# Ledger of designs, part 255: VHH binders against o75319

Target 1, 181 residues: o75319
Amino acid sequence: GNHIPERWKDYLPVGQRMPGTRFIAFKVPLQKSFEKKLAPEECFSPLDLFNKIREQNEELGLIIDLTYTQRYYKPEDLPETVPYLKIFTVGHQVPDDETIFKFKHAVNGFLKENKDNDKLIGVHCTHGLNRTGYLICRYLIDVEGVRPDDAIELFNRCRGHCLERQNYIEDLQNGPIRKNW
Short names: E, the ipSAE of ESMFold2; O, the ipSAE of OpenDDE; V2, 0.75 times the mean of E and O plus 0.25 times the DockQ between their complexes.

## First folded at step 16 (VHH; framework vhh_4orz_3)

Design lg2 (at its last look DockQ between E and O 0.89; V2 from the best seeds 0.82)
Fold by OpenDDE, look of step 16:
Structure lg2 (fold): chain B 181 residues (1-181), chain A 120 residues (1-120)
Amino acid sequence: as target 1 above (181 residues)
Amino acid sequence: EVQLVESGGGLVQAGGSLRLFCAASGFTFSKYAMAWLRQAPGKRREWVALITSGDRTDYADSVKDRFTISRDNAKNTVSLQMNSLKPEDTAIYFCAARVFPYMNTDYDYWGQGTQVTVSS
């Protein structure tokens, strides 16, 4: 139950805000029970997440968790003021239309309700890279009409790591637009 | 220096056509959505047409099927073909740019505008 995800240590804990958007990507924070298996400098807890966000002079307004498990941390580990949304997303395969729609709907709802602030949508999967990158890029492509390569480049630059999964990249570049409603 | 320069405006009779141009410089044009907005005398500025960086187009209901927006990334230009013009289309037309056209953000860059006058 408390084993560290494979390659989790290899990724930057938190990316940068994507300029012009409300998105920020990060790897999954790990609850306290995981700390005994980590060096102090490797630890990344929900508290650490919020500290790092504050260091960037940002504030989270929503967390979208795309992991397919609930073992990493509990919503109770988050401040009550920050909504938490779980979208169970299977790894290594292109998210299905329902998952894509759920993500888009969540983002659109947030933007509608948060027009009076500049709070961020924090998105994460296990590494905060592939699933996270795909769905963010899919949103930018489908909703904002951005060219796929530009969306991918922007995400990669801000996350500090590049999307790795070829099937995700290919779908973003060549796949059909998914419905927005 | 960033510049957006509109051209092609003028006087035209109702039912006539005009083609507006906007020449952009000083930024990576291909990464921006381009929009046309207009402001008639005594009225608020209103959105007219949009073309995203991915070449998707969108139009206000009032101009749909009459106006066509297009872009040329090689020349850093955006155009607005206006057909079947009506007196109510009379306004100063502005070219504007932003990366994400549908997010709650302001336009990054604006042109000075070009006058379009449609006579009855």
Scores: ipSAE 0.867, ipTM 0.931, lowest interface PAE 0.5, mean pLDDT 96
Fold by ESMFold2, look of step 16:
Structure lg2 (fold): chain B 181 residues (1-181), chain A 120 residues (1-120)
Amino acid sequence: as target 1 above (181 residues)
Amino acid sequence: EVQLVESGGGLVQAGGSLRLFCAASGFTFSKYAMAWLRQAPGKRREWVALITSGDRTDYADSVKDRFTISRDNAKNTVSLQMNSLKPEDTAIYFCAARVFPYMNTDYDYWGQGTQVTVSS
């Protein structure tokens, strides 16, 4: 069967837009086949995602999926008007430089192609927290030149949950700046 | 009330130097990227230099190696040291602020500008 990811129910489905950025973070949406194991209020489908974004008066222009699997939903379950990009990101370890570079390149490409609108980049891993928060914060630190603690505070506040993995936090605070281009 | 107040402009001969200052108040200065922009007569406003909240700097190609931006978070000031000035540097120079300089958003705050005139 389609097993609900561990602790997935413990996280708010969608965060808030991070002010001054184009980022919004959320946990992985689950296709209808998972709903057999969910109470109605626990459901968070691809359709629910887009409804919640619209409720915030926002619009997605790109989804970056950081998971290693297609099990949770299929790209074809998304509206045709929203580009989708998967960046396979190993969990529990600080993402490697290649993964960080791919993320930065995707964000840069989005900003260039969407300079004349205000659409958002939706970023998710399984829980929308550790891998998602790390890569968003790494971008803000390396590209935008933001202080690590300010990037982390902004992410935590807008996601509604604090980054949990100490190795990610340590690398953001004290690790090296990574190459951008 | 947010204020950005520029000073230090004036008339200088080519090859000379000037130092501009921008005093900030009414917002959390240390969380903002600060920038200098300029507008010459009959020209569009152009970006000159920036310094992020994390103290990383960036410069327009036309001023690189001649201008230096710096900030003092204790005094809430940004400065622009301008060396080897050229007549084409003549412009009104504006101080501006936004949190994320590369997100293609408008600046949150602007100063009123200070005139720099470089004579040949």
Scores: ipSAE 0.712, ipTM 0.870, lowest interface PAE 0.9, mean pLDDT 92
ESMFold2 (binder alone), look of step 16: mean pLDDT 87; pTM 0.874

Design lg3 (at its last look DockQ between E and O 0.89; V2 from the best seeds 0.80)
Fold by ESMFold2, look of step 16:
Structure lg3 (fold): chain B 181 residues (1-181), chain A 120 residues (1-120)
Amino acid sequence: as target 1 above (181 residues)
Amino acid sequence: EVQLVESGGGLVQAGGSLRLFCAASGFTFSKYAMAWLRQAPGKRREWVALITSGDRTDYADSVKDRFTISRDNAKNTVSLQMNSLKPEDTAIYFCAARIFPYMNTEYDYWGQGTQVTVSS
């Protein structure tokens, strides 16, 4: 089966737009087949995602899925008009340079193609926290030149949960800047 | 009240040097990327240099290796050291601020500008 990811119920479904950026983070939406073991108020489907984004007066222009599996939902569960990109990202380890580069390239491409609108990049892993927070913060540090602690603070506040993995936090704070191009 | 006040402009001979300063007040300076832009007579405003809140720098190709941007968060200042000046560097130079230099398309704050004139 459709096993609910560990601790998935403990996280807010969708964060808030990170002010001044094009990012919003959320936990993985679960397709309808998962709802058998969820109370109605616990459900968070792809449709629920888009409803919650609309409630914030925002619009998604890209979803970057960082999970290493395809079992949670299918791209066809998303509106055809919303681009979807999967970047397989191994959990618990600091993402490798190729993964970081793919993320930066995707964000850069989105910004160029969407310079005349205010649509958001939705980023998620399983919980929308550790891998998601790491890559968003790595982008802000490496590309935008933001101080590490300021990037982490902004992500934590807007996600509504603090980054949990100490190796991620230490790499963001003290690790090398990764090459952008 | 937010203010960006440029100073240090003037007349200089080609090949000479000049240092511009921008004094900032009324906002959390350390969280902002700072930039210098310039506008020559009859031309559109163009970006010259930036320094991010994390002290990373970037330069327009036309000034690379001649100009150096720096910041002092304790004094709320940003400066632009301009060496090997050319007549084509003649312009009004503006200080500007925004948080995300590559993601934000507009600046939050602007100075009034300082004139730099490079003579033959």
Scores: ipSAE 0.652, ipTM 0.838, lowest interface PAE 0.9, mean pLDDT 93
Fold by OpenDDE, look of step 16:
Structure lg3 (fold): chain B 181 residues (1-181), chain A 120 residues (1-120)
Amino acid sequence: as target 1 above (181 residues)
Amino acid sequence: EVQLVESGGGLVQAGGSLRLFCAASGFTFSKYAMAWLRQAPGKRREWVALITSGDRTDYADSVKDRFTISRDNAKNTVSLQMNSLKPEDTAIYFCAARIFPYMNTEYDYWGQGTQVTVSS
C-alpha cells in the first residue's frame, strides 16, 4: 500500500557526506503516489533526493536500498546513469553475515570502478538510520579498521540523527569482525 | 600546527635492529591510521606498515614478520620495530597519517623522514 512509514516524517531527508568516505545516508524516497498523503514540505521523492544531493555539490554514483519492501519507489524512478542495488535487509535485527558481505562487496566494487571520480554511495533503509548506520559503520570498522565509537559518532553526526537500536550499537561496539571476503 | 617528527634512524649492520618513532601533534591522533613508508635511492616510495585507528596492523610482504608497527595514543606516537634488517631496507623512512587507510590513497600528513642505513 501507499501508507507512509511510521516516523518517516521525523527524520531529515538527506544527511551529509561522511568526510573521508564516499558514503551518504538518507531516508527512503517515496514515489509520487505517496504525495497525496503528505504536505508539500514533507514530500521527498527520488527527484527531491537528487536535488538535495546537488545542493550539497555532490553526485550519487550508486544507491544501495536496504529496505525489505519494494513499495516505496521503483528503480525506474531513478536516473539511468545511477545504478541501483537492492539488499533486502530485515529491520530491527542485526544484519546477518550474508547481508554484511553483500554490502561490503557492493561498496568495494563501487570503489574499484569509481576511482576516477568522487561520486557518492547513497545508502538508505526506511529512515536511513539504523540498518543504514549499522552497515556503514560495520564497513568502517571491519574494512577500514576504525574504532567502533568513532565510526558511530561520525555516522550520527553526518546523518543528523543517532543510531537508535541498542542491539545494533552493541554489535558494532562489541561484536566480532565479519569476514571481508 | 600539524607535525609528524620521525626519530630513531641510523646506521646498523645487516641482521641488526632499529626502532623508529614518530611523534605527532596538532591533530586528533587517535582517530587516524598511521603508516610508515620508505624511499630508497633511485626507487619509488613504497608502503611499509600500517596501524589503523582501531589498532589493526598491516605490512608489506617484504617486511612481514620482521617489522612491527605499534602506537601509543596517550603519547601520540607510532613506532616501527625493525628486526633482521637487510641492506635492501636502506631508505628514508616516513611517518604518515590518514583516517581511512584503504578507502583513500593519499595521506593527510607527512613527516620529514629519518634515514636508515643497513650495511652488509
Scores: ipSAE 0.876, ipTM 0.935, lowest interface PAE 0.5, mean pLDDT 96
ESMFold2 (binder alone), look of step 16: mean pLDDT 87; pTM 0.879

Design lg4 (at its last look DockQ between E and O 0.89; V2 from the best seeds 0.82)
Fold by OpenDDE, look of step 16:
Structure lg4 (fold): chain B 181 residues (1-181), chain A 120 residues (1-120)
Amino acid sequence: as target 1 above (181 residues)
Amino acid sequence: EVQLVESGGGLVQAGGSLRLFCAASGFTFSKYAMAWLRQAPGKRREWVALITSGDRTDYADSVKDRFTISRDNAKNTVSLQMNSLKPEDTAIYFCAARAFPYMNTEYDYWGQGTQVTVSS
């Protein structure tokens, strides 16, 4: 259906680029059919996403969609020049190793293929916070060797909202490193 | 002002040991990966060792098991213990910093370097 996700309005549409990385997080954009249920200032469509990214003088090179549904927007709503990757990620639980690996693989592939530009990896779940934050932080911790608290702080600051799920935070802080291969 | 200052270089006989130090200032040291690179005469600069902000270490194959990189965040220093030195280790050794060592290829900050000479 076209019901607005719970608490979706409470989150900033788009965060800031994470300095030193190619990551930017945002909440799920909603296709046009959702607009009738929103005030004009609440609307955040795929088009709005790209407009906001441009306002930051950035360009998206990849969108990773971590939502567990396809009802929010269609890949066809995106420019053809921007690859779209769906990684179905269950909410409220720590992503499994396969999900983590898929995410890492996608990021690494993007970085390998985009060495000649500064395009961003846009990552989103429903709110662009918990699942999104976990996987980005997991990458920084596992691949970049970043201290967990620093990764979390960086993400929170750039997203404009803090990770909320304790199980995610605990896993990032104290959990094992996941395989990078 | 950001500064990286290397020390501890010098002349040593083959098989000997040296310990290099790099003192950092002007940035949040604990949030950066620190690396040692070296440049021998007539050769390109090459990466030697890396320690991430999370204290993970990585080494070039040529120095693996002989060199050890470590850091002290309280003192804003990174060290390179060099054992079993070889003449081919002769080079100017540079300290460098970058926040994300694998995602980015460029270093944010560089030291001026310290000379290490290993005699036969």
Scores: ipSAE 0.819, ipTM 0.911, lowest interface PAE 0.5, mean pLDDT 95
Fold by ESMFold2, look of step 16:
Structure lg4 (fold): chain B 181 residues (1-181), chain A 120 residues (1-120)
Amino acid sequence: as target 1 above (181 residues)
Amino acid sequence: EVQLVESGGGLVQAGGSLRLFCAASGFTFSKYAMAWLRQAPGKRREWVALITSGDRTDYADSVKDRFTISRDNAKNTVSLQMNSLKPEDTAIYFCAARAFPYMNTEYDYWGQGTQVTVSS
């Protein structure tokens, strides 16, 4: 089906680049078949995503899709030059160590492949907030050694919405450091 | 204007100790990772020690267990305690800052360096 994801309209489509990082977060873009149920100003397609990134004078070099489904858009809807990676991330629970490891490995691989440019890693789940924010913050805490509250504050400010799930926030603030490699 | 100013260098006999200091100003010190690097005559600059904004530390193999990096966010300083010094530690030591030590390949800010000379 072409059901608009619950509360999807409530979130800004694309955040801002997190300063000093290679991350930008956004909500899931929706392919054309969803647009029949959207006002023109509510549309946010894969093309709209890339236009908005370009408007910020940025360029995507990787998209990490954290959703459990493939119904929102197809990888072929993306420019051929932008790698796409799906990491199935269950909602409502703190992501498991395997998911966290896959995310860290993807970021590390991107940094090696893109050491000579300034392209961004675009990360999204359905809303571009809870799962997205958790994994980005987990990377900053575990790999970069950032204080949890500083990571959360940076993500919230740049996404334009605060992390909502208390179990994620609590795990970031008080949970164990996960192994990196 | 951002400044990093090193101090504490000098001449010391092998086996001795020195403590280097780096005073920071002009940026939000507590949100930056701080590092010490060194450059010996005729050699490339090499990384020595790191302390992240969250107080995690890491060291080059050549100085591990002899050097200790620490920071004081109240005073905007980072220090390097150097024990069991060897002639091979002779170098100009630089303090440097970057927000994300593994993601950022370049440092945003550098000090001018302080000379450490270890004699036999």
Scores: ipSAE 0.768, ipTM 0.894, lowest interface PAE 0.7, mean pLDDT 93
ESMFold2 (binder alone), look of step 16: mean pLDDT 86; pTM 0.874

Design lg6 (at its last look DockQ between E and O 0.89; V2 from the best seeds 0.81)
Fold by ESMFold2, look of step 16:
Structure lg6 (fold): chain B 181 residues (1-181), chain A 120 residues (1-120)
Amino acid sequence: as target 1 above (181 residues)
Amino acid sequence: EVQLVESGGGLVQAGGSLRLFCAASGFTFSKYAMAWLRQAPGKRREWVALITTGDRTDYADSVKDRFTISRDNAKNTVSLQMNSLKPEDTAIYFCAARQFPYMNTEYDYWGQGTQVTVSS
């Protein structure tokens, strides 16, 4: 059956907007077929995602799905007015340069198309933490020129959980700047 | 109260040098990218130089290799060393701040400007 992702229940569903940016991170929403294995208060569906964003007085303008699988929910479960982009990102290893470039390109495209509003880019992997945090921080470091430790601190605080994978943290702190364009 | 206060402007002969300073107060300086912009008589304001929170710099083509931006987070200052000055560099120079220079279109804070006049 539809197994709940390991430790998924242990993570806050949605973080807070990262101040001064257009980013918000969350764990993967789960379609109704997963709810058989969840208490009502544990459920976090695509509808719940949008309700929680609205409760923060924010609006999503793009969802970037970093998961390697398509089993958690379908794009049709999202409002048609919200663009959806999947960037297949292998877990457990530092994302490759092609993946990083695709993420940067997606963010840049969003900023151009949304210059006259304040909508957010929602980013998630399975837990909304390691792959999500890595790519957001990589953007802030490479494009915005933010110090690695400052990018990591901002992400951790706003997500409500600290980045866990040491190879990601070490690459952010000590690894090379990746090509932006 | 947030303040950005420019200094170091004045009259200089073509080929000369000036160093502008911008003293910041009332906000967390180290969390802001800093920029210099200028406005010449009868022209629109234009970007001159940028320094990010991580000390990465960028310059307008017209001043590249002649101007150098730097920052001192301990003193809450940003400076602009201007060498090989030309009459075309005559303008009011403004210090400005925003958190994320490529993501944020607008600046949060502006100085009042300092006049630079290059004579020949």
Scores: ipSAE 0.757, ipTM 0.883, lowest interface PAE 0.7, mean pLDDT 93
Fold by OpenDDE, look of step 16:
Structure lg6 (fold): chain B 181 residues (1-181), chain A 120 residues (1-120)
Amino acid sequence: as target 1 above (181 residues)
Amino acid sequence: EVQLVESGGGLVQAGGSLRLFCAASGFTFSKYAMAWLRQAPGKRREWVALITTGDRTDYADSVKDRFTISRDNAKNTVSLQMNSLKPEDTAIYFCAARQFPYMNTEYDYWGQGTQVTVSS
């Protein structure tokens, strides 16, 4: 249905590009049918997403959707020029190795195919924070060899909100490196 | 002003050892991966070693098990211990910094280089 996700309004719609990376995080955009339940200033549609990205003088080259539902918007709501990838990711628990691998693979594939541009990888879950932050940080830690605290700090700063889930933070800080292949 | 200053180069006999140093200033050193590259006469510049911000290391096959890269964030330095040196290791060695070594193809900062000469 058109139920607004809990606490969805509490989060900034779009973060900032993570300097030095191609990542940008945002909360889930909501299709038009949700607008009836929102104040005009609360609305955040796929169109609004792209407008906000343009306001930052950026361009999306890929959207990775980590939500565990398809009810928020349709891929058809996105420009045809921007690939959409769904990685069903269960909330509140550390993503499994398969999910992590899928995410890494998608990112690596994008980077390989987009060496000639500066388009961004847009990543979102429901709030664009916990699942999103975990997987982005996991990538930076595992693939880029970044110290966990630096990855977390960078994400938090750019998203404008801090990772909230202790299990995610703990896994990033102390958990094992996941295989990149 | 950003600066990378290499030192420790010189002349050494084959089988000998050298330790190169690179002193960094003008940027947040701890947030950058550091690399050593080298350029021999008449050859293209080649990557030698890398150390990430998380202290992970990577080496070119030609220097693996002979060279060791390390960093000291407190001193803003990166080092390259070179053992079992060969004449083929003769080159100008450059220190370079890159925030994300695998996502990005270009280095953000470069040193001027230090000459390493290995005699047969």
Scores: ipSAE 0.800, ipTM 0.905, lowest interface PAE 0.6, mean pLDDT 95
ESMFold2 (binder alone), look of step 16: mean pLDDT 87; pTM 0.878

Design ns1 (at its last read DockQ between E and O 0.94; V2 from the best seeds 0.88)
Fold by ESMFold2, fold request of step 22:
Structure ns1 (fold): chain B 181 residues (1-181), chain A 120 residues (1-120)
Amino acid sequence: as target 1 above (181 residues)
Amino acid sequence: EVQLVESGGGLVQAGGSLRLFCAASGFTFSSYAMAWLRQAPGKRREWVAFIASVGRTYYADSVKDRFTISRDNAKNTVSLQMNSLKPEDTAIYFCAAKDWPTLYGSYDYWGQGTQVTVSS
């Protein structure tokens, strides 16, 4: 349905490019049918997403959607030139190894195919924070060897909000490295 | 055979400047990201500056606004302009290259390094 996700209004729409990476995180954009329940300044549509990215002098080359639903917007609402990938990621628990591997595979594939440009991977869940931050940090830790606390700090600063779920933070800081292959 | 050869190191007074060069051969230079790293005596090697194949740059906080990385794809060189040098900048400086667009992670090729010594 058209129910605004809980607390969605409280999050900045789009973060900043994470320096040294190709990541940018944002909250889920909401198609026009949701706008009846939003003040004009609260709207954040797929079009608004691309305008805000352009205002940062950036360009999206891939959107990875971590939500478990299609009700927020349809891939058809996105420009034809931007690939879209859904990776169903359950909330409340640390993503399983299969989900983590799928995310790593998608990121590595994009980076390999986009070495000759500067395009970003946009990643979102509902709020663009907990699931999004976990998977981005897990990639940086496992694949690129970034220290857990440095990955978390980088994500938090660039998203403009701190990771909130303690089980995610604990797993990033102290949990096992997950397979890259 | 891939080669990265650094030059331009030496002894310089604090507050002075140096320009390091790295000459690359044996790979398609224009498609590689390039970086400078340094290792001071008794310390771990640390990243200093990065330039992607497309020209985007990043700098370590300790050198930001003092150092500038540049690349010349026609000459297959990367350079590091180092201004306002401090004794803490004393290290062996290494040129590194990778066929990947991001700063973090492993580098594929390394030079032998060039010594920079900043005297007070």
Scores: ipSAE 0.822, ipTM 0.911, lowest interface PAE 0.6, mean pLDDT 93
Fold by OpenDDE, fold request of step 22:
Structure ns1 (fold): chain B 181 residues (1-181), chain A 120 residues (1-120)
Amino acid sequence: as target 1 above (181 residues)
Amino acid sequence: EVQLVESGGGLVQAGGSLRLFCAASGFTFSSYAMAWLRQAPGKRREWVAFIASVGRTYYADSVKDRFTISRDNAKNTVSLQMNSLKPEDTAIYFCAAKDWPTLYGSYDYWGQGTQVTVSS
């Protein structure tokens, strides 16, 4: 249905580009059918997403949707010029190896194909924070060799909100490196 | 054969300026991100400045607003303008190339480095 996700309003719609990376995180945009349940200033549609990205003088080259549902918006709501990738990611638990692998592979593929531009990988879950932050950090740690604390700090700073889930943080800081490719 | 050759290093007084150059050959320069890194005596190598193939730049906080990285694809060169130099900037400066659009991770090619010494 058109039920607004819990605490969705509490989070900034869009973060900032993570310096040195091609990542930008945002909360899930909601299709028009949700607008009747929101104040105008609370609305954040796919169109609003792109407008906000443009306001930052950025351009999305890929959207990775980590939500575990398809009820929030349709890929058809996005410009055809921006690829959309769905990776169903269960909330509240550390993503499994398959999910991590899918994410890493998608990111790697994008970066290989987009070296000649400056387009961003937009990543979101429901709030664009925990699942999103985990997978981005996992990539930076496992693939780019970034120190876990540095990755987490970078994400938190750019998203404007801190990772909240201790199991995610613990896994990033002390968990094993997950298989790449 | 891939080559990165740094130049422009030397001795300078605090507050002075230097401009480092790196001449690249043996690879498609325009498609590579370039970076400057430095290593001071007894310290770990640290990233200083980065310029993507498309021109986006990043700087370490310690050098931000003092250093400027730029590239000339026609000449296959990357430069580092260093202003307001401090003794803490003393290090061997390395030019590095990466066939990847991100700042982090390993670089594919390295120069031999050029010594920069800033006296107090």
Scores: ipSAE 0.903, ipTM 0.943, lowest interface PAE 0.4, mean pLDDT 96
ESMFold2, look of step 16: ipSAE 0.794; ipTM 0.899
ESMFold2 (binder alone), look of step 16: mean pLDDT 86; pTM 0.872
OpenDDE, look of step 16: ipSAE 0.891; ipTM 0.935
ESMFold2, fold request of step 17: ipSAE 0.820, 0.804, 0.803; ipTM 0.912, 0.899, 0.903
ESMFold2 (binder alone), fold request of step 17: mean pLDDT 86, 86, 86; pTM 0.872, 0.868, 0.868
OpenDDE, fold request of step 17: ipSAE 0.902, 0.901, 0.901; ipTM 0.942, 0.941, 0.942
ESMFold2, fold request of step 22: ipSAE 0.814, 0.786; ipTM 0.911, 0.894
ESMFold2 (binder alone), fold request of step 22: mean pLDDT 86, 86, 86; pTM 0.870, 0.873, 0.870
OpenDDE, fold request of step 22: ipSAE 0.902, 0.901; ipTM 0.942, 0.942
ESMFold2, last read: ipSAE 0.810, 0.812, 0.782; ipTM 0.907, 0.908, 0.885
ESMFold2 (binder alone), last read: mean pLDDT 86, 86, 86; pTM 0.872, 0.872, 0.872
OpenDDE, last read: ipSAE 0.901, 0.902, 0.902; ipTM 0.942, 0.943, 0.942

